# Designs tried in a protein design chat: VHH binders against q9rw55. Part 19

Target 1, 281 residues: q9rw55
Amino acid sequence: PQVEQLARQKMWNLAERFVAGESIESAIQAVQALERDGIAGNLDLLGEFIDSPAKCTEFADDVIKLIEAAHAAGIKPYVSIKLSSVGQGKDENGEDLGLTNARRIIAKAKEYGGFICLDMEDHTRVDVTLEQFRTLVGEFGAEHVGTVLQSYLYRSLGDRASLDDLRPNIRMVKGAYLEPATVAYPDKADVDQNYRRLVFQHLKAGNYTNVATHDERIIDDVKRFVLAHGIGKDAFEFQMLYGIRRDLQKQLAAEGYRVRVYLPYGRDWYAYFSRRIAETP
Below, E stands for the ipSAE of ESMFold2; O stands for the ipSAE of OpenDDE; V2 stands for 0.75 times the mean of E and O plus 0.25 times the DockQ between their complexes.

## First folded at step 4 (VHH)

Design t09 (framework vhh_7w1s_2; at its last look DockQ between E and O 0.03; V2 from the best seeds 0.00; counts 0 for: pae E 2.9 > 2, unsure alone 63.1 < 65, placed apart)
Fold by ESMFold2, look of step 5:
Structure t09 (fold): chain B 281 residues (1-281), chain A 116 residues (1-116)
Amino acid sequence: as target 1 above (281 residues)
Amino acid sequence: QLQLVESGGGLVQAGGSMRLSCAASGFTFSNAMGWHRQAPGKQRELVAKISGGSTAYDDSVKGRFTISRDNTKNTVYLQMNSLKVEDTAVYYCAAKLYRGSWYDYWGQGTQVTVSS
């Protein structure tokens, strides 16, 4: 207990730059600070041990409160959720609590002209998440629901193309889960090249594209691509993590590009930040 | 649903003037509104914006263009004076729902052609 307390104290000293505190108020203030620099926020309420249907619904209720608070503060509600955190998975009766809770969350966001991004998790959830994404876009429109594709998965190029009928808003990421070489590229160079393919194909299809990366070479490649193809700055955005390369965030915004920053907050920050440190020694 | 309809475009000789109008309907929030333009083969660029009583202009049009708003009719105007050939573009009216957001609502555009 004492060792864990000390570890939490040390971790918070490092984490406070990358996490917007524990409360809705601190998260709202952080977004307002970003907006003063022309940068938009992507709010993510951190959750830990959401292991019962009641806790899943309670978490969804908390996300709805966040959406309401953002609206009340004059901030566009833009929130990422993990479907597992709100109960993804069919029960014995064939009902999927995650889908039920996602409907409630997205309906509230749509009421305020907001947006919900459905995070992609490990490869075993890709099929169900994309199926539910199609359902939710059909119910609410692509202006209010998006999802994520991960360039390290072999399947992602095919998945991207399969979704074009929706004109989907997709966040392109490299991937952060441990995946076997049977489903994911083991070589960073292949991951990076597939990332470019995903982004360029999505832009070429005329779909809104979120370029989530800190890799300046990829960012430069995207700038050149959109100029060469006459793609306007309103067709895509760059996305980055809270507390990482704030200079680059401001620079891109000052150049007229859309920039959005992922902003995690909540009492469960310790688990989130521990994973970030373990991924980048 | 939000709708933006531009009008007033057409052909004009360099040095001339033109007034664009943008009628907005279906807005449910306080909105900033603006005019953007896109020349052939170029990216769309902000020309002028109005939010509350404040206006701002791109340097290339400052002193020549004036944006104004009739709040009772939810209509925004762009008065364009001393027009130049480089002002030739499709002009789009745009709006956003939140002050810290981007222009996500667009009209279909009106062509402005400035001949030398």
Scores: ipSAE 0.349, ipTM 0.655, lowest interface PAE 2.9, mean pLDDT 89
Fold by ESMFold2-Fast, scan of step 4:
Structure t09 (fold): chain B 281 residues (1-281), chain A 116 residues (1-116)
Amino acid sequence: as target 1 above (281 residues)
Amino acid sequence: QLQLVESGGGLVQAGGSMRLSCAASGFTFSNAMGWHRQAPGKQRELVAKISGGSTAYDDSVKGRFTISRDNTKNTVYLQMNSLKVEDTAVYYCAAKLYRGSWYDYWGQGTQVTVSS
């Protein structure tokens, strides 16, 4: 136990840059620190081993506790969830458990004027996630639930356009899963250009757009685009990951742009940390 | 859901006065309410803010504009005095529920035109 404790402490000393602690309290304190710099939070409860209906529901209960704690602390409950972690694809009495649990989570967030982002996962979950997103927007409103589109997928431009009737809040990402060339662009330049198309088209459609990237070339292109098209700073935000390009986060906030930081927290931080380290040169 | 309904606005001569009203319904709590404006070719700017008992103003309107709240009617007002042609803009009522959040709830806007 001593060896494990020492190894965990050493790994935590490296991970603390990228993870907002193991508890709701530490995550809330991290958001409050960001807010002092004019930066908002997007809280993500980490969980990798959600393999049973009971555990999915327990995870949903913990997300609801986070929402309640954020409200009590004077912070807007803004939370990201993976539908797979709350039971997407698991049948419980003829209903998708993920949809059932997402309704509970979004209802609690809505009660407090909060927002839930439905994180997109690998390409096999896109159809079901967008279907469930449409259902949830219809029930709760686009001001309380959003989702993610990934520019590395060929389908994403069409998906974006198909959702315009909802006037949806969408978080635009490049994509982080290993995908086959049958569904995803293998060339980085194509991914980056498709990212610009998604962002520009969504902004032009009058939809709230979350520009989630650390790529300064894309950020600069977005700045030029909104200025050229008379799009106000209240119609979009830049989003980044906790501990990555903190200098850029502060710079954009100081320039008057909306900046939100994705803050992972929880006891299951090791897998998230490992992915962050793998992406760092 | 929080809903904001504006009233007032219209045409006024330079040096004149005008009062805008914003009625709020929905949530039982809010951190702050404010008035923003957008002139042609400009981005929206915060003009006046009220949070609890405290008020704040943009330098361009300080001493001329006053924001106030009637809690019994859940209504916020913007009293505009000594109006200038440069005050011509669409004025938006806005609310934020949390201290560290942005103004995410907006009214439809009301046009104020100040003629010379």
Scores: ipSAE 0.590, ipTM 0.798, lowest interface PAE 1.4, mean pLDDT 90
Fold by OpenDDE, look of step 5:
Structure t09 (fold): chain B 281 residues (1-281), chain A 116 residues (1-116)
Amino acid sequence: as target 1 above (281 residues)
Amino acid sequence: QLQLVESGGGLVQAGGSMRLSCAASGFTFSNAMGWHRQAPGKQRELVAKISGGSTAYDDSVKGRFTISRDNTKNTVYLQMNSLKVEDTAVYYCAAKLYRGSWYDYWGQGTQVTVSS
């Protein structure tokens, strides 16, 4: 136990760069610190794989507490959730539990003018997530709920286009999951190219776009694109992970771009940190 | 920057037709667009709107006005037939866009005068 405690302490010292603490308070403080630099926050409560309906509901309750805390601290609530964490795929009382809990969360956020991003998960959940996203946009409005598209999936350009009627706020990412070649580009160059396509098409369509990348080449391409097409800086934002390329975050903010940082927090930070370490050379 | 520029207004006799155009820059016309009008001493009112392929009209112009879009030209149109004196107003093109919040963008307006 002592060895484990020491190990966790040492690991935390390293993980602190990428995780905004274990508590709601620490997360809020991290957001406030970013805001001093003109950078907005996107809070993500870290949780273990949740397989119990009761635990899913508890997780949703914790997210709601986060929203309340953010509001109380004078921060506009902006939270990302994975629908699987709140019960997607579980039936309760004849309705998908994820949808039920998402409604609770978004309703609370909306009360304070907040925004909930439904994080996209692996390719097997794309259809149900987009369906539920559409439902939730219909109920709460596109200004209070958004979702994520992943450029490494072949289908994503089509998915983006299919959502245009909602005028959605979409975060564009390259991809976070290991996907088979049957559904995703195996070559990074193709993923990057498709990322540009997604971002450019979404911007040109007049939709609010979250450009979530640390790739400076792509960032520069986006800058050139919006300039060439007369798209204002108010039409999109750059999003980056907490602790990654902090210099670039501040630079972009100083250039007048909207910047939002993805802030994971919670006691279950180890898995997240492990993934970040694996991605960092 | 985002701009909406109306054209096609002017003087027309009652019973006549007129076509208004609104050219957009800074975004494509996949967004919801609309035509509004404001007569002297009256409030601005919605005349027609288009979102995707769906259209809606004020009751006063139903059957007479048609809103359409050409995505290749990034232009929205208002075909006005069987014009009436009461249609006299400044007509405004509008776009509703989300920029972290919903905003309405407006053109400068074009004068439409229907004479008896």
Scores: ipSAE 0.110, ipTM 0.583, lowest interface PAE 2.0, mean pLDDT 91
ESMFold2 (binder alone), look of step 5: mean pLDDT 80; pTM 0.817

Design t10 (framework vhh_7w1s_2)
Fold by ESMFold2-Fast, scan of step 4:
Structure t10 (fold): chain B 281 residues (1-281), chain A 116 residues (1-116)
Amino acid sequence: as target 1 above (281 residues)
Amino acid sequence: QLQLVESGGGLVQAGGSMRLSCAASGFTYSYAMGWHRQAPGKQRELVAKISGGSTAYDDSVKGRFTISRDNTKNTVYLQMNSLKVEDTAVYYCAAKLYRGSWYDYWGQGTQVTVSS
């Protein structure tokens, strides 16, 4: 039992760099520390695979508690959720449970002037997520709900253009799932170039753009693009992951750019931590 | 939800004065309110802000512009004195709800043109 406990301690010592603790309280304290450096937070409640309608609703209730706690602490409730974790694809009385729970979450965030980002998952969920995103923007406004587009997918450039009528807030990422070459670029150079296309087109369209990358070449290209096109620092933000390139986060904030850090927290940290170690050795 | 409506813009001669008003509706109280401006071909810049009892100004307008708030009328004002041709811009009222947030609530803007 001592051997197991020591292994868990060593694992947590590595994980605490990338995870803002297991509780709402620790997550809020982490956001407050970032705000002292001029950096905003994006809170993500980590969840294991949630397979029942009751567990999906319990997860949604915990997200609502997070929103209330952030407001009470004087922090903008800015939260990311996965629709699968709140019941996307599960029927409850003829309605999609994920959409029903997302409405509850977004309504509570809107009450406090907050924002909910609908995280994109694997390619099989893109169609339903973008459809539900359109519905939720229509009900709550683009200032309270956003979503994610992944540059590794061939479809993302067309998806971005199809959403321009909403003037949407979109978080641009490269993508983190293993996808087949039938739907995703296999070569990193193509992913990186498509990332630039997504960001530049979204900025040029006048849409609020979240540039979520640690890639300094892309960040420098975005800096040059916005200067060349007269796009203000209030029309976009850089986003990074908690514990990754803290030096770069502080540098960009000091240069007057908006910087937001994705802060995962919760008891189910192991899966997230494993992904971080695989990507940033 | 908070909505902002500007008024008081227009044409004024250099050396003149103008007062902009920003009427806020809705029940959400802001941590800070500010006036931003954007000249053609330039990036939008913050010129004045008010948070509680504290005010701050961009160096280009210090001593000439004054921001104030009437909490009873839920209105913020920008008094502009000794106007210069380079003050010509669209002026935007904006609100910041939390200390660590950014200006995410904006008015439609009001044009201020200063002639020589």
Scores: ipSAE 0.485, ipTM 0.752, lowest interface PAE 2.0, mean pLDDT 89

Design t12 (framework vhh_7w1s_2)
Fold by ESMFold2-Fast, scan of step 4:
Order: structure tokens, then sequence, then C-alpha cells
Structure t12 (fold): chain B 281 residues (1-281), chain A 116 residues (1-116)
């Protein structure tokens, strides 16, 4: 109630470092500021729990408003969505609602030369997400739709190879969900090693690769790998989180690498910010 | 400072049902929640996880256990059906606050004993 509202207000000054505000307008301004430093944005509308078909469609409508606002501001729309937030797994009139809403979002982005990244969630959604990704790439083209592979999953190396016919744009992440040892590597060292395998194999296959990590050891290994194999700086990019290691973001951009920053925004910032505080010393 | 408190454990006969509750307090109710268990002489294992609208289960409990959330009450539940003696363990609620980390908050644990 009132105590929670006061806590939210007091924490906003700290949250401004990690969240691009509560509105589309503030998110657009944050992207413009990054672009002045040669850094691109990846916009993410925060939504902690989307549990009804009506709310999923409203969320999709808000993502479309974001895409329209980015275009109006002279920004090429680049947006990440979670298919669960737009209705994946909910059948409406015989069709998957998430797929229906994703089509609306991607069509609007494509109209403006933009791109939608389909965020991967926990392992139970991998099969359906990759199936829907293949469908959407077929309808809109790989230059407008990408997805995510998580190195903590045993299956990811095989999934990556199975998608080569699409020449897909893939964002490589370590993984953020609690997963059972039957599907995911328990040890961090194995996750990190598999991350390198995913990135290196995707680059060697000639596919656009998004290296999404703040781990400088991995970043350095990627720099050495592309140099050794003659892979151009137009074949990949580094991705990082807004407000995290801004020094590294600027350094990589100054060195001529493509850098993109994930920019969360929206009224659900308190939950995101609380997680951020828990991880930062 | 996320705090997790489990409840609902106890003694139950094989074939019975039990529901565990985990009340979360602190900054915010995490989107990433799970139930772990540790049986006598065994390693602690993840039995059920919930992330947003998605769930995951260990093969040993798949089809028998259901994890769910009530965000208005800041509570996550584990509904356990068709309980077996082998399900006897201390059950722990765990929360992960950040999308990109393996950092977990843990409850104190609640004992579940299944008698034959």
Amino acid sequence: as target 1 above (281 residues)
Amino acid sequence: QLQLVESGGGLVQAGGSMRLSCAASGFTFSRYMGWHRQAPGKQRELVAAISGGSTAYDDSVKGRFTISRDNTKNTVYLQMNSLKVEDTAVYYCAAKLYRGSWYDYWGQGTQVTVSS
C-alpha cells in the first residue's frame, strides 16, 4: 500500500541507472542518448506476469505502439518480446495466441525495417518457440525475426545446427532460469564453455550472431576468434544490459565493434530494479 | 532482501496428497521460483520450477506434482499428488531475482514424510 509506494518513489533515483523510464517517450530518449555514443538499443517492455488472453493482446498492442513511436522518432525499431507475454500456449479460436500476436508485432516492425527478437524462456518452451520461430522466419524473413539460444541447455548445440537452413540471427545467452540437471549443465564452467561453442559455431556457419554477455573473458575470446578466422565486424554484435558496465560498452564501440544495449522500460520497473540491486554489491 | 517461508509439510500416507506453500516477502515477488528437495543421504535436487507462465518438472514427479503461483498473495505452491515413500524429503522453496544469474534465495525448508 502506502509504504510500498513510498519505497518505489525513493528507489527511482537509483533505478534510473538500470531502467529507461516508465514510458515509451523516456525509452526512446534513452535509445537516442546511446546512439550518440555509437551504441544501438534493444527495447524491452517490462511485464512480470501476463496471465490472461486479454492482457496478452493488450501487451502486444503496447509493443506495437512502441514500434510506431520508435519509427516516428527516426529510430529503426529493435524490440525483444517473450512469446508467453503475448499468449504462447493459449489457444484462441483454434490458433496459438502468441503466434497470432507475434505476427502482428513482426509485421509492424518489418514495415519500418525493424527487428524482433523472440526471447527464450525456460526449457519447456524451447520446442514450441523454435517451431514458431521457423514459421515466422518463413513468413517475414530472417532479417526481421531472431531468437535466443541458451548455453546452459544440453540441447542448444543441436538446436543451433538444426536452424542453419534459415541463416538465422540468434542471440546467445548463458540462460536465466532454474533448470533441472536432466536438461541443463549444473556447473558454470560447462555453461561458459558451451557458450563459446555456440558463438563460434554460429559465426563459422556464416550466421549473424549476437554475443550477449558482460563476461570479458568470453568477449576477449570472441575478439580473437573473429580475427583469426577473418570474420568481419558486420557479422556479429555484442549485447549488454542498460546501466551495466557502461565503460565496457563505450570501449567496445570505440574499438569499432557493434554494440547493442538491452533497454527495459515500463511500469513494472520496480521488480526488474529489485533484481538488479540483489545482484549488484 | 527476499525472504521465503515454507508451510504445509507434515506426515502423509502413500497415495495421498499434500500442498506446500511458499510465502515471499522483501523487495518483490520473483518471477523465477522453484521447489527443491533433499532426501536423507541424497543431494538436494530441483523438482519443479516456474518462470513467468512456464513450468518445468523433474522426471520423478512429472504428472504427479504441480507448481503454481498467486501473485496477489506473493505465494508459490507445490501440489503433490499420488505421493510415494520416495518423496520423503525436506522441501525448499527457492527464488531467483535476476534474469541473467544463478543467484538463489532459499527458505528454511519444510519436512514431508510419506509413510507406507
Scores: ipSAE 0.000, ipTM 0.106, lowest interface PAE 20.2, mean pLDDT 84

Design t13 (framework vhh_7w1s_2)
Fold by ESMFold2-Fast, scan of step 4:
Structure t13 (fold): chain B 281 residues (1-281), chain A 116 residues (1-116)
Amino acid sequence: as target 1 above (281 residues)
Amino acid sequence: QLQLVESGGGLVQAGGSMRLSCAASGSTFSRYMGWHRQAPGKQRELVAAISGGSTAYDDSVKGRFTISRDNTKNTVYLQMNSLKVEDTAVYYCAAKLYRGSWYDYWGQGTQVTVSS
């Protein structure tokens, strides 16, 4: 009732810093505002726990609508999706629904010269996501689809090396899920060290690297590494979350680095906002 | 394949003027064009941008430089007035196809040298 609506409105007043609104139109306006500062967008339609095949396909249709709207507004479509939200793990006509829907989304993005990043989720989805990534790169090309590697996982350094023949575009993140010590480093120092290894090795391999972190020590180390190894500013980018360290985003862009901001939007913003609050005590 | 070719660079005295031209060929002419420059010992910087009828300038050149385009000729221009020695740089014409993309199409650059 009214109590729930008032609580949601009050929470939105806090969340509006981190979420680009509930509509495609508001998300596009947010990208245009970033562009005035020389910052690109990565659009993410929020949606978690989408459990029916019909809802997964409706979500994929909404992503395609976003891609079409971005193109119509003169924005190069650059969109992140979670394969779980479009049906990964659900069988439909003898094929994984997530793979089927991802093909539709990537085909539309490719039509407009765009790019789709396949967001990585918890450790149980890494194998299937990387296999589907290999399939999609083979069908559409590495210039139109990328994926994510998480430095908190022991496996990520080996996964990165195994993908080198694809010349893949990879977003390097520390990782955001609670994972057991059997698969993930329990100590922050090890996660941070492995993050540097993933970024440096990917850059040295000549692969386009998205450095997705707000950690200034890592950012400074990446700056020094690329200068020392003659790696151009067109071979990588820094990525940050909407509303977090806006000062740093503008500083890096002013220094001539490529900067892209992850822009979540949509009606299902509450789950995303709750994660932001949990990470910033 | 979009190709950009600059012309109009050279040597000019401080206080003088120069016009750079950038001709686009090979693919559809982009609506999002800009002029960048790289001075000795400095990073490359965007000095002027044009998107349709809208323009933007770096503070260091505002009021002195003017960017314009002729869509009939697929050409973008940079008119540089009141040139200073510190304007000495290689000037690059650049294009992007969409608002949210970086300048990924670049000319080869044209040298502008402003003597005292």
Scores: ipSAE 0.000, ipTM 0.211, lowest interface PAE 11.8, mean pLDDT 86

Design t14 (framework vhh_7w1s_2; at its last look DockQ between E and O 0.03; V2 from the best seeds 0.00; counts 0 for: pae O 5.1 > 2, SAP .757 > .668, placed apart)
Fold by OpenDDE, look of step 5:
Structure t14 (fold): chain B 281 residues (1-281), chain A 116 residues (1-116)
Amino acid sequence: as target 1 above (281 residues)
Amino acid sequence: QLQLVESGGGLVQAGGSMRLSCAASGFPFSYAMGWHRQAPGKQRELVAKISGGSTAYDDSVKGRFTISRDNTKNTVYLQMNSLKVEDTAVYYCAAKLYRGSWYDYWGQGTQVTVSS
């Protein structure tokens, strides 16, 4: 036990760079620190091992507490959630538990003028997530709920286009899951190119766009694109992970771009951290 | 910086047709666009709106008015057929943009007068 505790402590010292602490308080403080630098926050409560309806509901309750805490601290709530964490795919009282809990969360956020991003998960959950997203946008408005598209999926350009009627706020990412070649581009070059397509098309459609990448080449391409097309800096934002390329985050903010940092927090930080160190040794 | 400029208004006889144009500048995108009108002594009311490919109309103009968009020209149109005296109003072009929040932009308006 002592060895385990020491190991965990050592690992935490390393993980602290990428995780905004274990508590709500630490997460709020991290957001406040970013805001001092002109950078906004996106809070993500870590909870990857939720396997019961009761735990899903508890998780949703914790997210609601986070929203309340953010508001109390004078921060506009901005939270990302995975619908699987709040019960997607589980039937409760004749309705999808994920949808039920998402409504609770978004309702609370809306009360404070906040925003909830429904994180996109693996390709098997894309359809249900987009369906639920559409439902929730209809109920709460596109100003309070958004979602994520992943450029490594062949379908994503079509998915983006299919959502235009909602005028959605969408975060564009390359991809976070291991996907088979049957559904995703195996080559990075193709993923990057498709990423540009997603971002550019979404911008041209007049939708608020979150450009979530650390790729400076793509960032530069976006800068050139918006300049060439007369798109204002208020029409989109750059999003980056907590602790990654802090220099670039500050630079972009100083250049007048909206920047938002994705801040994972919570006790279940080990899995997230392990993934991050694998990506950024 | 963002501007909407209406044109095409004027005097027309009842039963006639008129086409309004709204040129958008400062935002070369397919935003949600709409036409509103305000008659003397009345409140401003929505006439027609277009978002993407979806259109909606006030009941009073359904079947007579058509809203359309040309993205290449950044222009939204209102084709008004079978005009009635009751259609007399100042017509305003509007754009609704979401940029972290929803914002409304308005043109200066164009006078449409339908004579009996």
Scores: ipSAE 0.035, ipTM 0.382, lowest interface PAE 5.1, mean pLDDT 90
Fold by ESMFold2, look of step 5:
Structure t14 (fold): chain B 281 residues (1-281), chain A 116 residues (1-116)
Amino acid sequence: as target 1 above (281 residues)
Amino acid sequence: QLQLVESGGGLVQAGGSMRLSCAASGFPFSYAMGWHRQAPGKQRELVAKISGGSTAYDDSVKGRFTISRDNTKNTVYLQMNSLKVEDTAVYYCAAKLYRGSWYDYWGQGTQVTVSS
């Protein structure tokens, strides 16, 4: 019993750079520390084994508590959620539970002028997530809900264009799920090229664009693109992971760019960090 | 819907005075409100901001402009005295709800023209 406890404590010593602790208070303190450097937060309550309607609704309730706590602490409620974690695909009384719970979460965020980003998961959920995103933008407005497009998916350029009528706030990422070559580019160079296309097309469309990457070449390309096209620094932001390249985060903020940092937290940090270790042997 | 509406702009002779108002609706709270201006061919710049009882001004307007707030009406004012031709610009009211956020809420702007 002592060995497991010691191993978990030693794992936390490694993980604390990348995870904002287990509690709402620790997550809020981490955002406040970022804000002293002019950097904004993107809060993500980690969840594991959310496999029943009751657990999905409990998770949504916890997200609402996070939104309330952020507001009470003087922090803009900006939270990312996975619709699967709040019940996407689980019908309750003839309604999709994920959509029901997302409405509750976004309504609370809107009350405080906050923002909810709907994370994109594996390719099998893209259609339903974009459909629900369209519904939620129609109900709450694009200033309170956004979503994600993944440059490794062949479909993403078409999806981006199909959403322009919403004037959507979209986070552009490369992608982190195991996807077959039937749906995703296998070559990193193609993924990176498509990433640039997604970002540049979204910016040119006049939509708020979240450039989520640590790739300095892409960041430099975005800087040159916005200068060349007269796009102001208030039309986009760079987004990065907690604990990765804090020097670059601070440098970009000092240059006047908007910078937001992803802050995972919660009791399920061990599973999150274990995945990070597996991705970096 | 959160909304900022400016009023009070117009034509004024150099050396004159003008008061701008910004009415905020749907804002049950805000951390800071401020006035920005954009002259023809120039970038938008901060003129004055107010947060709680604290005020700050751009050096070009310090001593001539005064920002104030009526918390009961959620309205911000910019009293502009000793106006100069270079003060000619569109003046925008802006707000941010939180200390660590960005100015995400903007009014439509009101033209101020200072004639020689």
Scores: ipSAE 0.510, ipTM 0.746, lowest interface PAE 1.7, mean pLDDT 90
Fold by ESMFold2-Fast, scan of step 4:
Structure t14 (fold): chain B 281 residues (1-281), chain A 116 residues (1-116)
Amino acid sequence: as target 1 above (281 residues)
Amino acid sequence: QLQLVESGGGLVQAGGSMRLSCAASGFPFSYAMGWHRQAPGKQRELVAKISGGSTAYDDSVKGRFTISRDNTKNTVYLQMNSLKVEDTAVYYCAAKLYRGSWYDYWGQGTQVTVSS
C-alpha cells in the first residue's frame, strides 16, 4: 500500500545516516566518497529472513554481482557475508549449501584481488564457522578470506591462538548478540579487557588485525602498543560502522592509519537501522 | 594472486648508480606500483610510484631516482643515480590493485648499501 510506502520513505530519511542505500550503485558511490577521505569500504548486503535454499543461493548470486560491480567501478571487492545467509548447515544428505555458496563468492573475489570476511554470528555458530574458515583459507589463501572473533566470548582467546598456523586476517569485535553468561562475559570491563588481549596477541603473532571498535580508549591503547612493539601501520587497520563517529574515522585516516568502514546496504535495511538507533548514545 | 620478485640490489659507492627490477606475476592488473625503502631503525617510506602514465617521487630522491614500467614484461624498475650514503636501506617493490586500496602486495626486499 501507498501509506506503507510513504512511511518507509520517512523512515529512510532517518536511516540514511547508517545505511549506504538500497542498491549496489548507491553502495559503490558511498565507498567512492569514503575513498576520497582516504577511507576504505567493507560492503555488507543486508539480508533478513532468508529461509530457503533457493533464497540463500539468490543472496549469494547478489553478493557475486556486488563483487563484479565493485571491480568494474575500480573498487577493491571487500565484502562481509554471514554464512547463515548463504545456507550454512548440513542438509539431509550431509551437504552444506553455505560452504558451497561461500566457495563461489570467495572464488569470484579472489579473481579480482578482493577479500571476503566471514561475519561471526551467535555462539552456536562459532564451531562450524571456524571449521569452514580453516577449510576456505586452505583453498583460497588467507589474503582472500578472513573471519571475526568476538571478545565477549570466553572461548575467543583460545580460538585466536588455535588459528595461528593459518596466519589469519581476523576482525576483532566486542560482540553484538545477547548471549548467556555460560559462554560470554556479563561485565563490560571483562569484554573490553579481553578485546585488548585478542588484538595485542594477534598483532604480536604477526597476523593482520582489524581493530573494529569506536572505543577511543582501546584505539589509543592499540596506537601505543604498535609503537612500543615496532609494528608498522601496514600490519593492521581500524574498522568502524558507517555513519558512526565520522569525525574519528577522518582523524585516524589523516594521521596515516588504515581505516575501513563497514557499509550495509540493501532493501532489508530496517532491522539493521533499528539496531543502530538502539546502540547510538 | 599477485607476486612480486625483486632483483638488482648490492653494494655501490656514493655518487654511483644502481637499477632495481621488480617482476610481477599473477593478477593481470594493478592501479599502482611503487618502491618503498626501510633503513635500520626507521619506518618504511614510499620513495617512488607509477600509476598509468604518471610518476611521483619523495622529495629526498626527486631528480635522482626514476621509476619506469615495461608492460610487456610486467616489470617495474627503479633507476637510482647520484646515490648517497643515506640511501642505504632495504628496498621493497609493492603494488596496490585499486585506487583506494593500500599496498597489500610486497616483494621480499633487496638490500642497497652505499659506501662513502
Scores: ipSAE 0.602, ipTM 0.819, lowest interface PAE 1.6, mean pLDDT 90
ESMFold2 (binder alone), look of step 5: mean pLDDT 84; pTM 0.857

